# VH-VL binders against Histidine kinase CKI1 (CKI1): the designs that were tried, part 5

Target 1, 134 residues: Histidine kinase CKI1 (CKI1), of Arabidopsis thaliana (Mouse-ear cress) (o22267r987to1120)
Amino acid sequence: RVLVVDDNFISRKVATGKLKKMGVSEVEQCDSGKEALRLVTEGLTQREEQGSVDKLPFDYIFMDCQMPEMDGYEATREIRKVEKSYGVRTPIIAVSGHDPGSEEARETIQAGMDAFLDKSLNQLANVIREIESK

## First folded at step 15 (VH-VL)

Design aa1 (from s2 with heavy chain S57R)
Fold by OpenDDE, look of step 18:
Structure aa1 (fold): chain C 134 residues (1-134), chain A 122 residues (1-122), chain B 112 residues (1-112)
Amino acid sequence: as target 1 above (134 residues)
Amino acid sequence: QVQLVQSGAEVKKPGASVKVSCKASGYTFTDYYMHWVRQAPGQGLEWMGYINPSGGRTKYHQNFKDRVTMTRDTSISTAYMELSRLRSDDTAVYYCAREGYTGEYYVAFDIWGQGTTVTVSS
Amino acid sequence: DIVMSQSPSSLSASVGDRVTITCKSSQSVLYSSDNKNYLAWYQQKPGKSPKLLIYWASTRESGVPDRFSGSGSGTDFTLTISSLQPEDFATYYCQQWYDYYTFGQGTKLEIK
């Protein structure tokens, strides 16, 4: 189960299509960092109630770095705070319109993100493989 | 054969609700977005909204946001569109339409139901 | 919302004619990340459901005759029927799915 977070419609749809191509059977979507935080929080709460604390509500989160009101970095930081209380960590992949070598990209690690992709998602498969290898 | 079969014609009074069904066959129901589009007599196509493959998310056009509910029942590969507080200008043919998928991209509406005529009159 | 504007709203033509319908979007429907135009064309005959003809501005849907072609990019698009056949008299709609979904107002192609 994967969550795509992006305020841009076509970005969400393209990401979803590519993830499905990769064999992801369940792709959830939301259009804001706040909603992403809510979904993660609710998922963790539900799992705690069910006695499945070690099970992540999402296996991966694809987070747009640039979103109104709450950007991807802030969303990630808030998600990490919530996750800390549950002792879990969801891989969060930053998606941005900037290059991997950009100043924005350098902030991903500090924000608590695990990887970076540009909006083309051309390296999606490689990034997933890299994360899974850890 | 891939097809969408919709429920029959409806006649409703103003203020009532109508629920149209759309049964899918010939493909994996849970892989595709389902859309609803209506067409008033002699008018063009109007997108109403969609429900995502899992059924966990809907998006409605602003014109219908407070009156329309889209759902899907995976067990019977059926999508539903309920429109409440009907008025005369809701008289139209309502279509369900599958958003296509190329194996990587979602593309346009490639399969359409036959349409359901909803008539709202006092 | 992206507004789709077709031209003309209606036209008359004869069998064998070359027909061109234009569609203009109020915003670009070209996605820079994949360089694809999220624009489609549909055909609708009276009492029938719409039929997808073209997607991504220029890709023909399976089963669509070669005489139908789509062109354009960004905000300006064209549907062309190279040699009109009797079965082609119908209403045609353009649609964007770049930012949610919007249809053009339609172009009714009538027999002259």
Scores: ipSAE 0.858, ipTM 0.934, lowest interface PAE 0.5, mean pLDDT 94
Fold by ESMFold2, fold request of step 19:
Structure aa1 (fold): chain C 134 residues (1-134), chain A 122 residues (1-122), chain B 112 residues (1-112)
Amino acid sequence: as target 1 above (134 residues)
Amino acid sequence: QVQLVQSGAEVKKPGASVKVSCKASGYTFTDYYMHWVRQAPGQGLEWMGYINPSGGRTKYHQNFKDRVTMTRDTSISTAYMELSRLRSDDTAVYYCAREGYTGEYYVAFDIWGQGTTVTVSS
Amino acid sequence: DIVMSQSPSSLSASVGDRVTITCKSSQSVLYSSDNKNYLAWYQQKPGKSPKLLIYWASTRESGVPDRFSGSGSGTDFTLTISSLQPEDFATYYCQQWYDYYTFGQGTKLEIK
């Protein structure tokens, strides 16, 4: 169960294909930070209503950092606020076309993201393996 | 081996609706996106939208979003496209098409149904 | 939508001829992150469904004869048939899937 968040269609589609190759059976896409927040919020509400309070709506979120209106950092901050009310934390991986740089790396951590991934996705398997090892 | 088989031709009046089916066989239906494409007589191909059968999520082209509904029934490996408030310029052949997958990338439309002719006339 | 424009709209050719068909997109379909062109070519014979020939501008689909080749990048693409066969008389469409999906208007290839 993975969510890919990016306002760029081909970016979402390429990420979905590579995730499917890795064995992810369920990949959902959305094109904005606001929609990502809505999907997480509704998923948590539905789990609560059905008595599945210990189950996350998504196992991972791949969040593009730069999007119109609500960027990936703000979306992550809002998701963390909602998750706090439910006592859960979804792994959120920052995705950017920029090299990580000190500035971007600090913003990623401050927003509450768990890892960083270049938009080329060359490191996708390494990042997933690192998250799984924890 | 891999095949998409569509429902038969339809003749409709303006203002009616039509629902076309597309039954998949020879592959795992829920692993591939299903698209709908139409072709008016003597015209080119027009993309209408897709459905992801695993979750039922859809995306429609702006020209159709107020009139088209795409659904599926995974128990019988069948996708559906319903077009409402039909008008005479909706007369076309309607195709379902599977989006291909290389094992890493989605690519183009690799399998097509035989087409369903829908005629809208008074 | 990304507009796909094909040229020519139709052409007549003889068996054995080398034929080229062009496709121009209103914006680039090259994805910089993987350096792939998200462009495909289809063949459609009268009364039949389209058949995929080429994807990523130049990759031939399995079972497609070697005489079909694709080239180009960014906004300008070409389908080439190196030695035209009787079964190649059809309409050819390009398609992009860089930003959702759009088709060119088609190029009808007729026997001379």
Scores: ipSAE 0.706, ipTM 0.870, lowest interface PAE 0.9, mean pLDDT 90
Fold by OpenDDE, last read:
Structure aa1 (fold): chain C 134 residues (1-134), chain A 122 residues (1-122), chain B 112 residues (1-112)
Amino acid sequence: as target 1 above (134 residues)
Amino acid sequence: QVQLVQSGAEVKKPGASVKVSCKASGYTFTDYYMHWVRQAPGQGLEWMGYINPSGGRTKYHQNFKDRVTMTRDTSISTAYMELSRLRSDDTAVYYCAREGYTGEYYVAFDIWGQGTTVTVSS
Amino acid sequence: DIVMSQSPSSLSASVGDRVTITCKSSQSVLYSSDNKNYLAWYQQKPGKSPKLLIYWASTRESGVPDRFSGSGSGTDFTLTISSLQPEDFATYYCQQWYDYYTFGQGTKLEIK
């Protein structure tokens, strides 16, 4: 189960299609960092109630860096805070229109994101492989 | 053969609710978004909303947000659209439509139901 | 919402004619990340459900005759029927799915 977070509709949809191509069975979408935080929090709470606290609500989160109200960086930081209380960590992949070597890319690491992916998603498979290898 | 078969025509009074069904066959139901589009007599196509493959998420057009409910029953490969507080201007043919998938991209609406006529009259 | 505007709303033509229908979007439906136009064309005959003809602005759906072609990019798109056949008289709609989903108002193609 994967979560795609992006305020842009077509970005979410394209990401979803590509993830499905990769064999992802279930792709959830939300359009804000705030909603992403809510979904993760609710998922963790639900799992706690079910006695499955070690299971992640999402296997991966694809997070748009630039979103209104709550950007991807802030959303990630907040998610990390919540996850810490549960002793879990979801791989969060930053999705951005900037280059991996940009200032924004560096900020993703500082925010607690695990990888960076261009909006084209051409390196999606490689990024997933990289994360899985760690 | 991929097809969508919708429920029969409905006649309702203002204020009532209508629930239209759309049964899918010939493909993996849970892999595709299901959309609903209506068409008033002599008018164009109007997108109402969609339900995602898992049925866990919906998006409704603002014009219907407070009156429409879309659901799915995976066990029988059927999608449902319920419209409440019906008005005369809700009289239309209602279509379910599958959003196509090229294997990488979701593309347009490639499969349509035959349509369900809903008439709202006092 | 992205508004789709077709022109003309109706036209009359004869079998064998070349016909062109235009569709304009209020904002670009070209996605810069994949350079694809999220624009489709549909054909609808009276009492029938719409039929997908073209997607990605210019890609014909399977089974669609070669006489149908789509062109354009960004905000301006065109559907062309190179040689009109009797079965082509219908209403045609453009649609974007770049930002959710909206249809043009339709173009009714009638026999002259």
Scores: ipSAE 0.892, ipTM 0.957, lowest interface PAE 0.5, mean pLDDT 94
Fold by ESMFold2, look of step 18:
Structure aa1 (fold): chain C 134 residues (1-134), chain A 122 residues (1-122), chain B 112 residues (1-112)
Amino acid sequence: as target 1 above (134 residues)
Amino acid sequence: QVQLVQSGAEVKKPGASVKVSCKASGYTFTDYYMHWVRQAPGQGLEWMGYINPSGGRTKYHQNFKDRVTMTRDTSISTAYMELSRLRSDDTAVYYCAREGYTGEYYVAFDIWGQGTTVTVSS
Amino acid sequence: DIVMSQSPSSLSASVGDRVTITCKSSQSVLYSSDNKNYLAWYQQKPGKSPKLLIYWASTRESGVPDRFSGSGSGTDFTLTISSLQPEDFATYYCQQWYDYYTFGQGTKLEIK
């Protein structure tokens, strides 16, 4: 189960198509950091109510870094706050349209993101394998 | 054969609702987005919205958002579009259309239903 | 919405003619991350549903004759029909799917 977060329609659609090719059976999309936070929070609440607290609402979150209102770094920070009360940590992959600068790389780490991926998605499978191997 | 078969023509009065069905065959219904597009007499094509049959998630064009509901029944591979509070300018042919998928990319609308004529008049 | 503008609105031609129709989008439909133009062309005959001809600006759909070709990038696109056939008289629509979905207003191709 994967969540793709990006305010740009074509970015979400392209990512969904490539994830489907990899065999991901369920790809969820949302267009804002606020909606991503809501989906994660609701998913954690529902799993607690059902007694499945050791399962994550999403196996991976692909989080675009630059979005209006709540950007990907802010959304990740808020998700991490909610996750602390449940004792879980969802893999969150930062997604950007270009190579990160030193400031962007630092913000990725400080926000609590687990990896970085270019929007070309050429390294999608490699990034997932690296996260799973750790 | 891959095809989309829609329900028959409807005549409605202003203020009523209409629900059009679109039955898919020849492919895995839940693997492809389903769109609804309408065409008023003598006019062009107007995108109304889509449903992802897998999870039932929808997106509606702003012009229809408060009057349209798109649903599906995966057990019979059928999508539905319901338009409420009908007006005379809702008179149109309503099409369902499948969004193509190359195995990596979603592309244009590759399969269309035959269209359902909805006439709204007093 | 991205506005798609087609030109001409109507066109008369004879069998065997080479015809071109254009489509302009109000913003670029080229996605820089994959370098693809999210632009399609459809053919619609009277009383029939649309038929996909071309996607990604220049890729022909399966079963579409090679006399149909698409070109252009960014905001300016062209559909060309070489050596027009009797079955090609129809209305043609462009469509973008870069930012949701919009269609051009159509170009009606008539017998001269």
Scores: ipSAE 0.725, ipTM 0.883, lowest interface PAE 0.9, mean pLDDT 90
Fold by ESMFold2, fold request of step 19:
Parts: C-alpha cells; structure tokens; sequence
Structure aa1 (fold): chain C 134 residues (1-134), chain A 122 residues (1-122), chain B 112 residues (1-112)
C-alpha cells in the first residue's frame, strides 16, 4: 500500500503508473503535506482502535520535497512526531527534481526521510530494494 | 476486442436525474481509469470526471462536482455516471472513455463508448 | 483549468492538400521530469465517438495512418495531415492531461 504526495497532478500520475508497473496493487495519492499528515494520523488512530497497533497505514510514502504551505520536510517532521506516539516508522522517500546539495541532504536526514529519489523515478526499484534490505 | 457499451438514450424533464451505464469488455475493468465526457449539440467535448474502478475513488470537474456521482460495479465490469438537478443545457451526448496505460504511463483516452444521448426538455 | 485554444475553428480543404491545425495551451504541458508533452489529438466524425490519433504531442496511436503527425512543445502544438484523404473530413480536438483534463474547442475540417 503506497501513498504518493505531490501538489502536481502529472507528478502523482506518472509515479502511480510506474508503481503499477512494479506490481503495487494499491496506490493512494494526495496533493499536500497537510493531507498526507491527515491520512497517516487517521490511519494510525484507526489501527489503534482496531487493536492493530503494529500495522502501518502505508508501507511507503513518496513525499515531494517542495510543496506550498507545508513542504515535504515539514510534513515528514510532523508525521514523525505522530508516529513517535505509536512507536512506528513509515518508510518515507524524499522526491525531488534534482540531486540534493549538501544542505538539502542534511535537511532530508534531519526531517526523518529514509531515502532520496529523483522525480525521473529511474531509481524507483533500487530505492525500494535498499529500504527493504534492512 | 476492447469495447465500452453504454445504455440507451434518455429523455428527462428539468429537475430530474439520469444515470448512464458503461459496460466494459475485452480487458480487465479494474486496471484502467474510466472517464466521462459530454458533448452538447454542435459543441465541443467537456471532461466531467473520472473513477478508478479498483478502489472506486473519483475526481470531478468543478463544474459538475455538486451534481455528478460516478460509481462502478466491478462484478459486472460496469461504470455509472449520475447527473442530478438536470437543466435544459444538460442536453448532450455523454461518453465513457477509458484512459490508456502503456504498462508504465497513463496516456489519453484510447477507447470510447458509443455515447448516450440525454435530452432534457420541459 | 488549463485552457486549450484551437485555430482555426473551421477549415476547408481539398483531397490531397497538406493541412495543419494548431492548439495552444494557457500553461506549459511539458513535464520536465520526463520531457514529455501531455497533449493528445482526437478525430471525431459526425454522430461518432472521438478516436485517439496522437498522444505525447507526436506519438501516433496504433492503427492511425502515417499521414497524421503531431509536433510542438510546451504551449504550442500542431496536427498535420499530409495528402488529405476523403475519410479525413471530421472535427479534430486537442486535449491536455498535464493538469487534470481539458479539451480544445475543436477544428472542423470540411471538403472544398
């Protein structure tokens, strides 16, 4: 189950198509960091009420770094705050239109993102395998 | 042979609702987005919205958001579009259209239904 | 909404002519991450459903004659029909799917 977060429609649509090619059966999309935070928070609350506290609402989140109002770094920080109360950690992959500079790489790590992926998505399968190798 | 077959023509009075069906065959119904597009007499094409049949999630164009409902029944590979509070300017041909998928990218509308004429008159 | 404007609204031509139809979008439909233009062309004959001709601005759909070609990038696109045939008299629509979905108003191609 995957969440794609990007304020740009074609970015979400392209990512969904490539995830479908990889065999991902359930891709959910949202267009803002605030909506991503809401979906994760709601999913964790629902799992707690159903006694499934060790289950995640999403197996992966692909989080666009630059979005209006709440960007991907802020959304990730807020998600990590919520997750701390539940003792869980969703894999969150930073998505950006170019390789990060040293400051962007630092912010990715400090926000709590687990990997980085260029918007071309050429490394999509490799990034997923890297996360699963743990 | 991939095919979309729509329900027959409808005549309605203002204020009524209409529900048009679109039955898919020749492909896996849940693998492709289904769109609805209308065309008033002598006019161009107007996108109304889509449904993803896999999860049933929808997106509607703002012009129809408060009057349109798109649904599907995966057991019979059929999509539906319901338009409520009909007005005379809703007289149009209503098409269902499948969004193509190359195995990696979504592309345009590659398969269209034959169209359903809805006439709204007092 | 991205507005799609076609020109001309109507065109008369003879069999064998080379015809061009233009489509302009109010915003770029080029996605920089994959360098594709999310622009399609459809043909519609009276009383019939639209038929997809071209997607990604220049990629011909399977079964479409090679006399149909598309070009352009960003905001300005053309559909070209080389050596017009009798069956090509129809209305042509462009469509973007870069930001949801919108169609141009159509270009009617008539026999002279």
Amino acid sequence: as target 1 above (134 residues)
Amino acid sequence: QVQLVQSGAEVKKPGASVKVSCKASGYTFTDYYMHWVRQAPGQGLEWMGYINPSGGRTKYHQNFKDRVTMTRDTSISTAYMELSRLRSDDTAVYYCAREGYTGEYYVAFDIWGQGTTVTVSS
Amino acid sequence: DIVMSQSPSSLSASVGDRVTITCKSSQSVLYSSDNKNYLAWYQQKPGKSPKLLIYWASTRESGVPDRFSGSGSGTDFTLTISSLQPEDFATYYCQQWYDYYTFGQGTKLEIK
Scores: ipSAE 0.763, ipTM 0.894, lowest interface PAE 0.8, mean pLDDT 91

